# Designs tried in a protein design chat: VHH binders against o75319. Part 6

Target 1, 181 residues: o75319
Amino acid sequence: GNHIPERWKDYLPVGQRMPGTRFIAFKVPLQKSFEKKLAPEECFSPLDLFNKIREQNEELGLIIDLTYTQRYYKPEDLPETVPYLKIFTVGHQVPDDETIFKFKHAVNGFLKENKDNDKLIGVHCTHGLNRTGYLICRYLIDVEGVRPDDAIELFNRCRGHCLERQNYIEDLQNGPIRKNW

## First folded at step 1 (VHH)

Design s09 (framework vhh_6fv0_2)
Fold by ESMFold2-Fast, scan of step 1:
Formats: structure tokens, sequence, C-alpha cells
Structure s09 (fold): chain B 181 residues (1-181), chain A 121 residues (1-121)
């Protein structure tokens, strides 16, 4: 069955744009078939995602989906004008170098192709928190030269929830700079 | 061996206060982010609060903001959660955690036995 992801209801659907960046983080949208198990105020479909982004006077130019599943929604549920990229990422473990490289490459490619607009890169995992926050912060630290604690604080403030996984936080604060691009 | 020992739970009336403690050993406490998480009967594990290694960053679940305060004493290897204006919805087993995380499935790293909080008359 199509059960709601564990603790999904505990998290704010969409954060705020991270100032000085093109990133916005959110939890996984759930397609219409999940709505029978949700109160109206708990619903967060792909349509709801785009409505909430528009309410912030922002526009998505790319969605990066970090979940290790396709059961929550399909790329076909998204507007055809917004590119969708799937990077399968296992929870609990610090993302490996291959995953970090894929994320950095996708972000750099988007920024190169979208230098003449202000569209956002939307990033999500199941909760839009640990895998999402890690990869965004990793990009800011390794590519943009942001101090680790500043990157983490910015993500936590803008997402409205803080990174929960200590191994991710320790890797960001004390881990090696990844030379992947 | 990493060990965490929670205490301070109990029965309290709605609107009451409790102060939870967590005694940590077996690791360099002053280098570690610490977490409070809770689990109510028939519900999954829920993150409540985070405090950074030096105490400079504190974060809270929206429903507890303004009511709960997390703090730490690195000289005593102790984590605290001051809970004010307690509601029936706050009743749960409370755990402190190091290296806490969950996403899709449960994962408990270095969790203690917990301390029970009950809110009723």
Amino acid sequence: as target 1 above (181 residues)
Amino acid sequence: QVQLQESGGGLVQPGGSLRLSCAASGFTFSDSYMYWVRQAPEKGLEWVSTISSGGSYTYYKDSVKGRFTVSRDNAKNTLYLQMNSLKPEDAAQYYCAKDFGYEDTYSYDYRGQGTQVTVSS
C-alpha cells in the first residue's frame, strides 16, 4: 500500500530560498493517491509544491530528487517546463563521493545554463532535511567556499528544521573538501 | 563505550514544568551535537530539539518553540531540556541522542533508555 512516509507530517512542506544562493529545500511531494490518508491541511502534492513556491514569489527551474524510491510521485506529475533529476541516495549514510559529484555537476550545469534568470534549484529527499541539507551544504562549502557552520546555520534557518544526523554534521564541519565538480 | 542516561521525567499537570537531564559518557561530549527526541505510544520517533557542541546553535520543533529550552554543561557532560507549559500532546518517552538520525526507517545511534513524561490529572 501507499502509506505516508515515516514522520513526513512532522516537517514543514517548503522552506525559504537560501539567501545568496539558488537553493530551496522541501519534503517529498505526495501524489493524489496519498490524499485519502491526509487531512486537507496536511496535503502536499506536486501541484501544492508549485503553488507554495509561487506564493513566495519564486520560480523553480530544476528539481533534484534524492529519494531512493519512485513511489511518492512521478516526474510526469511535474510541469513539463521544469527539469527533473533523480539521484538515488541511501538514507543514514553520508552520501558517497559519486553522489556528491553528481549533485555538484547538476548544480553547476543549471547555474551555467540559467545565468540570465533567477530560477531556483529545488532539492528534496523524504523529509527535505538530512540528505538534502548535507548535499546543499557540501556544495556551499566545497564550491562556494562558505564556512561549514555558516552553511549549516543558513540551511537550518531557511528550511525551518535543523540537520538531525550527527555523522552528516561532523562530515560537513571536519571532513575533507571534496574535489569533485 | 558510549552511554547516555536520561532522568527527570514524571507525571505533571497540564501547564506544568519538568527538567530532563542526560548524563553522557564514553565520548568527547564537548565535540558532539546532542539531540532530544521523543516517542509517544502508538507513534513513531519524533525530533524535539538540537544543540550544537558549544551551545551556540539551538533548534526546536515548531510545536515546542517558546516552551522548551535545551542547554548543556560541557564540564559535567550533561544535556538538559527545560519543559514549560506542558500539554497532553507532549506526553512521551524522551530520549537524548548522539549521532541521531532517521529517514525512511528508524536509526538510533547512542540512544539511552529514555525517561517517561506523562501529562494528566
Scores: ipSAE 0.019, ipTM 0.162, lowest interface PAE 6.9, mean pLDDT 85

Design s10 (framework vhh_6fv0_2)
Fold by ESMFold2-Fast, scan of step 1:
Structure s10 (fold): chain B 181 residues (1-181), chain A 122 residues (1-122)
Amino acid sequence: as target 1 above (181 residues)
Amino acid sequence: QVQLQESGGGLVQPGGSLRLSCAASGFTFSTYAMYWVRQAPEKGLEWVSTISDSGGSTYYKDSVKGRFTVSRDNAKNTLYLQMNSLKPEDAAQYYCAKSTWYDEEGGYFDYRGQGTQVTVSS
């Protein structure tokens, strides 16, 4: 059992903070049991995540896990000082309104509680790309009034990889604004 | 070896109903989320529905919400799609697919079946 996610090695572990926001995106960290299938330079554990963010002179204040599984790591593998939120988000389809609402609520709550610091909201799915990029961009468009193409460009540049799913891109560009924040 | 075998397709008139089945073998069915996807002629694969491993959570493409119902019988290793109020735009080859626990971005559509054809015409 501890199969590495398909194409997981093809993606940068962690992107850069998205300027003007509190968001940082990364691929799913893999717990210790996966390390036997990885070269040392390929390892990206929960500990490695926090080390890489520290190397960028950033600090996590919240992790939002969008994977539809708990096989990759457990919340207990994270530092006790960083809140963890699971939002089960199915891959391949545009997230439903309830999922979008949960994400927006979590982000808004974090921002209200963290006005006096510069801590980041870390968001990930399996690759830290499609579900992650969709929900971050959806938040920027619907809540912060960012133009869809600007939100997508900002995410792609900071993540270091472009959103791959055309249905996600199409919904961001042409879909309705969900006024649920 | 993972195998998925779809059945239940056919020709139906607009407004009609069909029930699709998918018989699964070669893996522990009860531990995997399952998917229905479809492909119409000259179009790409389109996600239709998802059901969690326990059957407790279901998700649907917006255009089929209220008309389609996904369900599963873990004791029989069988996935179902009940399709009501069928429209011409629902005509497609329907496939079932399993997710993987380890790659939900790449592994969502790991299907082995040939699919089952659904035709909607007068």
Scores: ipSAE 0.017, ipTM 0.236, lowest interface PAE 5.8, mean pLDDT 85

Design s11 (framework vhh_6fv0_2)
Fold by ESMFold2-Fast, scan of step 1:
Structure s11 (fold): chain B 181 residues (1-181), chain A 121 residues (1-121)
Amino acid sequence: as target 1 above (181 residues)
Amino acid sequence: QVQLQESGGGLVQPGGSLRLSCAASGFTFSSYAMYWVRQAPEKGLEWVSTISSGGGSTYYKDSVKGRFTVSRDNAKNTLYLQMNSLKPEDAAQYYCAKYLGSWYSTPFDYRGQGTQVTVSS
């Protein structure tokens, strides 16, 4: 069905670019069929996503979709010029090493192919918060050498919402560095 | 090879304004976030402001928020810091820097000589 995800309306649609990185986080866009259950100011379609990023003077070069469902929007709803990557992740659990590796590989590949531009890697799960924040922070810590507390604070500030899942926060702060990129 | 040249510092009275500039060369300026940091005598480096590579996102140290504005001109490879309502606490050597990690607590790469800001009545 066309049920709005639980608490989806509680989150800002799109965060700000995380300074010094190519990351921008957002909540899942909802295709046109969901609009009947939303006020005009609550709508956040794939088209709305691209317009909001353009309003920030930024440009998307890749979308990484971390949701475990395909019901919210279709890749065909995105511009043909923006690559789309699906990484199926289950909510509530810290992503496994295979998922972390896939994310790091995708980010590294994008950066290698886009070293001569400033296009962004857009990352989302349902709320653009826990799975999204975990994987972005994990990349910054493991690959870029960012201190865990700094990565978390940068994500929270730029997303406009704090990471909520304590198990994700604990893994970022106290878990091992995974050298699997 | 990477070169950063700051300018625009000087002596101002409390409440005055200055505009700092940073001319960048030796790297693809438009591909990197940039930031301003400062160092007062006998103190460590303090992060002041960050601007994304496209200029769409800006961040400020709490004590300068609302008074300072960072901007950039990628066509001119130049970074700016507009400083209004200057306070004695703002007196420092100001440096521009290329972001290499966390913008607020990890070390950064700066190559410039800096520009001195002095605030006195």
Scores: ipSAE 0.000, ipTM 0.118, lowest interface PAE 18.9, mean pLDDT 84

Design s12 (framework vhh_6fv0_2)
Fold by ESMFold2-Fast, scan of step 1:
Structure s12 (fold): chain B 181 residues (1-181), chain A 122 residues (1-122)
Amino acid sequence: as target 1 above (181 residues)
Amino acid sequence: QVQLQESGGGLVQPGGSLRLSCAASGFTFSSYYMYWVRQAPEKGLEWVSTISSGGGSTYYKDSVKGRFTVSRDNAKNTLYLQMNSLKPEDAAQYYCARSTLYHYIWGSYDYRGQGTQVTVSS
C-alpha cells in the first residue's frame, strides 16, 4: 500500500558523507504513488535522493536497501548506472550474523571494484537510522578497527539523528566483534 | 505562504541571557528539521543549532555547547533558542531557517526569516 511509514516525516531525508569512509545514510525514498499523501516539501523520491546527493558534490555508486518490504520504491526507479542490493532485515532486533556478513561482503566487494573512484555507498532502512546505523557502525568497528563510541558519534553527527535503539547501541559498545571470514 | 518570524533579540551585557522565538506558518512545521543560524557584521553566515522535527535530537556549534538550548513546540508552530552566558562573539543577526538538506551553509536553506538582532556589549 501507499501508507507513509510511521515517523518517516520526522527524519532528515539524507545525511552527510561520513568522513574517512565511503558511507552516506538516508531514509527510504518513496515512489511517485506516495506523493499524493505528501506536501511538495515532504517529497523524497528516488530522483530527489540523487539530486540531494549531487547537491552535496557526491556521487552514489551503490545503494544497499535494508527494508523488509519492496512497497516504497522499485529498483527500476533508480538510474541504471547505480547498482542496487537488497538485504532483507527485520526492525527492532539486532541484525543476525548472516545479515552482518552479507553487509560486510557487499561493502568489501564495492570497495574492491571502486578503488579508482570516490563514489559512495548509500545505505538505508525505513528511517535510515537504527538498522542502517547499526550495520555501518558494525562495519567500521569490525573491519576498520574504529572504537565503538567513535563510530556511533560519527554516524550520529553525519546522519543528523542519534541511534535510538538501546539494544543496538549496547551491542555495538559491548558486543563481540563478528569475525565472519 | 511560507513565513518565519523571529523575535526576542536585544542588547545584553556579557554573561547575560536572551530567549529567541521563531513563529512558523505556511508549511507543516512538525515535519521539518529547523535551524538557528547567525551572521555577525562583515562575517559569513554560520550555523548555530539544529533540532529534529519531533524535538528528540539537538545539535550545537562547539562554541555554544552548554550555553545555548534549542527547543520547539509543534502544537504552536514555534522554535526557540535559549541563550545563556552570552559573549561578545555571539553578537549577530539571528535567523531561524528551514532546510531540506543537511548543510550549514546559508545557501542550503530553503527558507529563512528576516532575523532578530543580538548585541552584546558592556
Scores: ipSAE 0.000, ipTM 0.115, lowest interface PAE 16.5, mean pLDDT 85

Design s13 (framework vhh_6fv0_2)
Fold by ESMFold2-Fast, scan of step 1:
Structure s13 (fold): chain B 181 residues (1-181), chain A 122 residues (1-122)
Amino acid sequence: as target 1 above (181 residues)
Amino acid sequence: QVQLQESGGGLVQPGGSLRLSCAASGFTFEDYAMYWVRQAPEKGLEWVSTISGSGDSTYYKDSVKGRFTVSRDNAKNTLYLQMNSLKPEDAAQYYCAKAPSYYDEFTGYDYRGQGTQVTVSS
């Protein structure tokens, strides 16, 4: 099916870079075939994503796609110069340790290979909020030693929307630190 | 037509073991991730485990980590859940479910079978 994701129009397309990090979060881009269902101001294609990042004077160096589908856009819709990583993540469940490990491994590898530039790691799920916010905050808490409430506040402020799923918030605040990176 | 048939449930004492099986047909088994989900009368539907199509990646609910092992035999179109050190909290109807096709978002578990009952009692 090619229906617009539920509530997708309710969310800002792209947040702002999270200061002190290389992360930027956004909602899923929708390929050209979805545009006939959208007003011009609602369109958010892969091309629109890169235009909006450029408008913020930022540059993407990696996209991590956390959706459990490939129907919204294809890697070939992205510039060939930007690596794309798919981590299939189920929407309502707190990501498991293997998913958390894969995310941390990708981020650490990107940062090591990009020490001499300021390119961003773009992270998205369907709305760029719950799975996206969880994994970014989990990285900041576990790897960078950020206090949970500070990580959540930073994400919420920069994304322009607050994490909505209480089970995700509870795991970030009270769950164990995973030292498997 | 997609068909999923669970088996291997039964009555076991706390600390015991069971191995569940799910026989799949009607789709190319190795192309889809598979889930184990469970429904206890008082707890609601819970995700338990996921295995990738190749079998290379496995994922577990926190409370079952180290006790349960998911695996698959793609040559036999069969999914397994090895359950060790069973607790009363694990008692439930267990279902296997197919992940959505590559082009569809996960909108819920597509479990089609009657499931297999696991009872943990002394």
Scores: ipSAE 0.000, ipTM 0.167, lowest interface PAE 14.0, mean pLDDT 86

Design z01 (framework vhh_4orz_3)
Fold by ESMFold2-Fast, scan of step 1:
Structure z01 (fold): chain B 181 residues (1-181), chain A 119 residues (1-119)
Amino acid sequence: as target 1 above (181 residues)
Amino acid sequence: EVQLVESGGGLVQAGGSLRLFCAASGFTFSDYAMAWLRQAPGKRREWVALITSGGSTDYADSVKDRFTISRDNAKNTVSLQMNSLKPEDTAIYFCAADYYDSSGYLDYWGQGTQVTVSS
């Protein structure tokens, strides 16, 4: 049996595009086999994700999956036209420098290859909140020069939920800038 | 119905060994990382060992080189070999699934098995 992750129903499926960026955050989509345990209004499949993005008049160009598992959905459940990148990220720890570098490299590569369009980078972990919010904010602070509190506020507002993990918030506000490794 | 059933606990003298087992049912076992956690009287639960779906392992510093986690996907089991046991290893040991994925929350917990190490 396919069981849904704890508290997954507590979070909005998908946030809004973060203005001035190419980022949109969402919780993990659940493949069709999970739907027997969900009411129709609770379903959030890969198809539902793309429908909700389209309803916002947006288009995904890349999905970055930060979960440590493949059980929620398979890459083949996504449209073949949208690249998928897996970065295995442990949930309760601040991501290490190698993980942060991989995320930055993927974002920079996407932006370089998509200069001529306005497609979005979709980022998710299980709840689309702590790991997701940390890495997006880390990118905005380190690469775009955004003030930490402004990055966090922007993410919280657009996701519709505030970052919950104090160690992540503390690292963003007071930790070192990760550039020129 | 999802079930995790731990077994193999008991009383052992310091320096001895025990092997714990966790039998899993009701989910696609091979897709999940599996972990062992423990809780001693009056203390918080602490993580002990992890094995990913691909077989990579990790251990808490307190048990490194003494404990070995392994899994058998054909039998839906995860085991913990505990060597050189110390009185401070005395705890209820829990099997858990999906430890690293849900921001430190565990989706599935067993009922536990008691390990007591005498001095």
Scores: ipSAE 0.019, ipTM 0.359, lowest interface PAE 4.4, mean pLDDT 87

Design z02 (framework vhh_4orz_3)
Fold by ESMFold2-Fast, scan of step 1:
Structure z02 (fold): chain B 181 residues (1-181), chain A 119 residues (1-119)
Amino acid sequence: as target 1 above (181 residues)
Amino acid sequence: EVQLVESGGGLVQAGGSLRLFCAASGSIFSDYAMAWLRQAPGKRREWVALITSGGSTDYADSVKDRFTISRDNAKNTVSLQMNSLKPEDTAIYFCAKEDFWSGYEYDYWGQGTQVTVSS
């Protein structure tokens, strides 16, 4: 499948590192076979992702892929040195507690193994916005004790786009803290 | 472009089995990931199972080892085999294809198919 996700071109490829965290958010990279449908300035391959991260003087240590498909790029398209984790998430609904726990566990594990470096956790869904922003903000609120409005503002500023889904925003602002076991 | 129609639901006793079907119309079914979601009365819709275009599968912990998702690209169908059914599995079941619009990754099509599991 070479069908470009709708509205994918509307979003910046990569945001900025979220200050005080190890997170950076981006939209899904598209493997070379998609480039026939893109102008040169629209291309955002896995290689382009790593080039853009490097241009910010940052380095990826983990990619968490929240998309529900493997058709956009293959893990083999990524450098061997960067671990890849797939967490399938549905875009319509607020992620369930199991999904939230998997995300938190992956982040905590990365941070424990990477105490001696400054490598980033790259998180993406299709647009790098709603599911991506929700899970990053949920982590900051539940684990780091950040105020919901501050977490959302930080994500929006660094991603360069505001969270669009009202149910996600409502859950972050007024929903329960997921302590998980 | 693609329309999805669910079928196969019904009333079954706890411990029983049902097989749900989702028939897709339209082109390039094989290029899309397909999922099953469910909604119990008074609850939010929850994801149940996923099968990628390449055939890889994943399941919610509540249904692991009991449910199996599969696809038949020649027939444009995705199926959910449900074994060892529990009253807690009572819900309307929806199939969904990859959604490239409005920030969703799956379209929710049709009325779903009702599954009722009695104790």
Scores: ipSAE 0.012, ipTM 0.217, lowest interface PAE 9.2, mean pLDDT 84

Design z03 (framework vhh_4orz_3)
Fold by ESMFold2-Fast, scan of step 1:
Parts: structure tokens; sequence; C-alpha cells
Structure z03 (fold): chain B 181 residues (1-181), chain A 119 residues (1-119)
């Protein structure tokens, strides 16, 4: 059935834009069928996502969905004007090189095609925290040359929650730079 | 289609043992963490045991040293050996697939198997 992901209610729906970047992180939106298990103030649908981004005076230009499932919402639930990219990323494990390279290619492609606007890249996994934070930080470290601790601090501050998985943090701080993308 | 099917539940006297099985299909089983959770009457569903895709295991304090989780990737099964059962272990036991980005995140659940421990 349509069970709410464990601890999903514990996280803020949407973070703030990460200054100096085009990234914004959020938890997975849940389609209407999940709302029967949620109080009105707990609902966070695809529509709610876009309303909250607009309330920050921001605009999404791309959504990257890192969940390893398609049960939470359908791409058809999103506005036609916003591209959607699915990168199936297994939870609990540090993402493999293929996943990291797919993420980097998507971000680089978006930035090249959106030089003349300020639209954001929205990134989410289930909680918008560990897989999301890992891939955003990995991009900042490997491509933008940001120091690992600075990337992690920036993500934590803007998301409003700290990365929880020690294996992800360890890989960001001490792991190899992935250079071929 | 992801499917998780539990079996092995039943009625047992306090101090007894049961072995639960979960047959998984519809995904690359070896790539996922697998868990057992339980829900007792009138209580919230709680995590009991977890086996990572790499083979490491974790247990809730309430079942440490009594329960053992294991997996067989060739057969796409995860099992839970339950020893020294207590009346407090009475619950519906669920097999779950780990998907999320935290320790307690699960995206698919089985239908459950009832375990009843008499005093």
Amino acid sequence: as target 1 above (181 residues)
Amino acid sequence: EVQLVESGGGLVQAGGSLRLFCAASGFTFSSYDMAWLRQAPGKRREWVALIYSGGDTDYADSVKDRFTISRDNAKNTVSLQMNSLKPEDTAIYFCARGEGDTFYEFDYWGQGTQVTVSS
C-alpha cells in the first residue's frame, strides 16, 4: 500500500537555495493518494512543492529525483515546463560512480542551457538529506573545487538538517575525486 | 512488481523458538538492505532487525542476543531466527526493503506473519 516513508514527517519539506549555486533540496513530494494518511498541515504534494519554491521567490528549472522507487509521485504530476530526471539511487550505500557521473552530466547540461536565467536545480531523495546531500556536495567538491567540510556545512545549513549517514560524510571528506564524467 | 512474502509465524510457548522467512521478487535483491519490523496490538510498528546488502547486521535492544537475521542472495530470501521468545514478542512481523537515506527508511513491506507467544 501507500504507506508514508519512515521519518518523512520529521523533515522540513523544502530547504533554501544554496548561495553561490543553483541547487535547492527538498524531501519527496507525495501524490494525492498519500493524503488520507496525513493531517492537512503535513501534506506536501508536487503542487505544494512549487508553491513553497515560489514563496521563496525562486523558480525551478529541473527536478532530479534520486529515489529508487516510482511510488511517491508521477512525473505527470509536475508542470510541463519543468524537466524531470530520474536517477535510481540505492539508499544506505554511497552512490556508485555511474550514478555520480549521471548526476554531474545532468547538472552540467542544465547550467550550460540556463546561462541566461536564474532557475534552480531541485534535488530530492526520500528525505532530501543523505543521497541528496551526498550528490550535491560531491558535485561541489569534484566540479567546483569546494572544500569538503565547506560543502557539507553549506548543504546542512540550507537544508535545515545535517547529513546523517557517516559513510556518506566519510566518502565526501576522504574519498577519491571522481574526475571522468 | 516488487513482492515480499512472509511465512513461518505461529503460536509458541514462552522460551520457544520460531524461524520466519521472507521470499522477495521483482528487484535485484542483493543490492538492498532488508529488515524485519513488528507491530504489537495497540502499538506503533517498530524496527527489529536489519541486514545490510553487504551482510552486516543491526538489532533493536529488545531483541539483541535472542534474534538473528540472515539472508540468502541466491534464493532471494531473508530470514529471522527467534529464540527465547517472550509474551512481549507477540506481534505481526513484517519483511521490508530498505530504500531511503536514513537507517529506518523502508519503501516496500510484506503482508506480515502473526507470531503469538503464550505465557
Scores: ipSAE 0.018, ipTM 0.314, lowest interface PAE 5.5, mean pLDDT 88

Design z04 (framework vhh_4orz_3)
Fold by ESMFold2-Fast, scan of step 1:
Structure z04 (fold): chain B 181 residues (1-181), chain A 119 residues (1-119)
Amino acid sequence: as target 1 above (181 residues)
Amino acid sequence: EVQLVESGGGLVQAGGSLRLFCAASGFTVSSDYMAWLRQAPGKRREWVALITSGGSTDYADSVKDRFTISRDNAKNTVSLQMNSLKPEDTAIYFCAADDEYLSGYFDYWGQGTQVTVSS
């Protein structure tokens, strides 16, 4: 479908780099066909994403797309020099262990291959909030040993919006650590 | 414009069955995450069932083993088969299409199809 996702306009397009990490979160970019339904100031295409990252003096080295659809933009809309990874995740439920493992493996591989640069891992779902925030925080807690409340606070502050889904927050705060990396 | 039109609701006695249909236009059901949600009087909206673009399904615990979601790509429809209905299944049932199973159109949240289960 070609409809604008519900509440997509309510969220900032892109957050700030999370200090002490290589993560930056943003909402899903929308390809040119969606622009007829948007005011000029509401547009956020793949090109707009890279322009906004550059405005922060940052550079993307990987995009991880957590949406369960391919309708918003195509990998071909991204520069050939930036790897793209699709991890299909459903929006209402806590990601399963296989999904968490795939995310951790991709992040660890990127960090190992990019020791000599400061390129960022860009992560997004539809709003760049719940699935995105969950997986980033899960990585920080499970792999980097960050306290759950500290990880959540860091994500919320840098994204500019607080995680909304109580089941995601509950799992981060009180759920088991997944040692699946 | 994306349009989702629900049908198939009605009055049924406890233990009975109903089949709900969602007709889609402006997009293809096979390319999107499709879900059924319901809202009972005085309660919040809750999800009931979902089907992914790849055909995987998931269900709320309250309806597991009683409800089945399926899609017909040729007819561009998604359906919900509801068996062993209980009075607590009484609600307005909504169809949604998105990776977060939410429609962007307020009108579809208000319309739905009414299911009433008598004891």
Scores: ipSAE 0.015, ipTM 0.288, lowest interface PAE 6.6, mean pLDDT 84

Design z05 (framework vhh_4orz_3)
Fold by ESMFold2-Fast, scan of step 1:
Structure z05 (fold): chain B 181 residues (1-181), chain A 119 residues (1-119)
Amino acid sequence: as target 1 above (181 residues)
Amino acid sequence: EVQLVESGGGLVQAGGSLRLFCAASGFTFSEYAMAWLRQAPGKRREWVALISSGGYTDYADSVKDRFTISRDNAKNTVSLQMNSLKPEDTAIYFCATEGDYGDYLPDYWGQGTQVTVSS
């Protein structure tokens, strides 16, 4: 269906680039069929996403979609020049090691192929908050050696909303580093 | 009108089995992921099992290897086979369509079916 995701309107559409990284987080864009239930200022289509990124003088080079559905928008609604990667994740539980490794692999591959530009990795789940924030912070902690509290604070500040899931926060602060083997 | 109707709950002894059913109507069932969630007394609703439109399945760690989710697109039903039941599995079980499982509510869910595991 065409139901607006629960609490979707409560969240800022797009955060700011996380300084010192290539990450930018946002909530899920909604295709045109959802717009009949939205005021003009509430609309956030795939086109609106790219317009808002451009308004920040940034450019997307990859979108990682963490939602467990394909009904909110279709990859063909995105510019053909921007790669799209789907990693199916279920909310509530901390993402499993397989999901974490897929995310790390995608990020590492993008960075290797984009050494000569400044394009961003756009990451979203439904609200662009819990699954999105967890995986970005997990990457910064495990791969870049950022202290957990610093990673969380950076994400919260740049997203404009704080991570809400206590189990995700606890895993980031006190859980083990996820090695690739 | 979207409707989800759960059935199959009941009272069972620890170590026993139950099979839950969810009959869906009012939407193109085969195109949607389906899930089972549960809510125990005094606790928050938690996700239990999920089956995608393509048949991919996933399970919460607490039920992995004991529960099996399946679907029948010809009958618009999703089922949950529950084996080796524990007292901790006592809850109202809800059928739901795809959504952000966890603290976000699914777009559609049913009224639930009570499962009580003794001992």
Scores: ipSAE 0.015, ipTM 0.328, lowest interface PAE 6.1, mean pLDDT 86

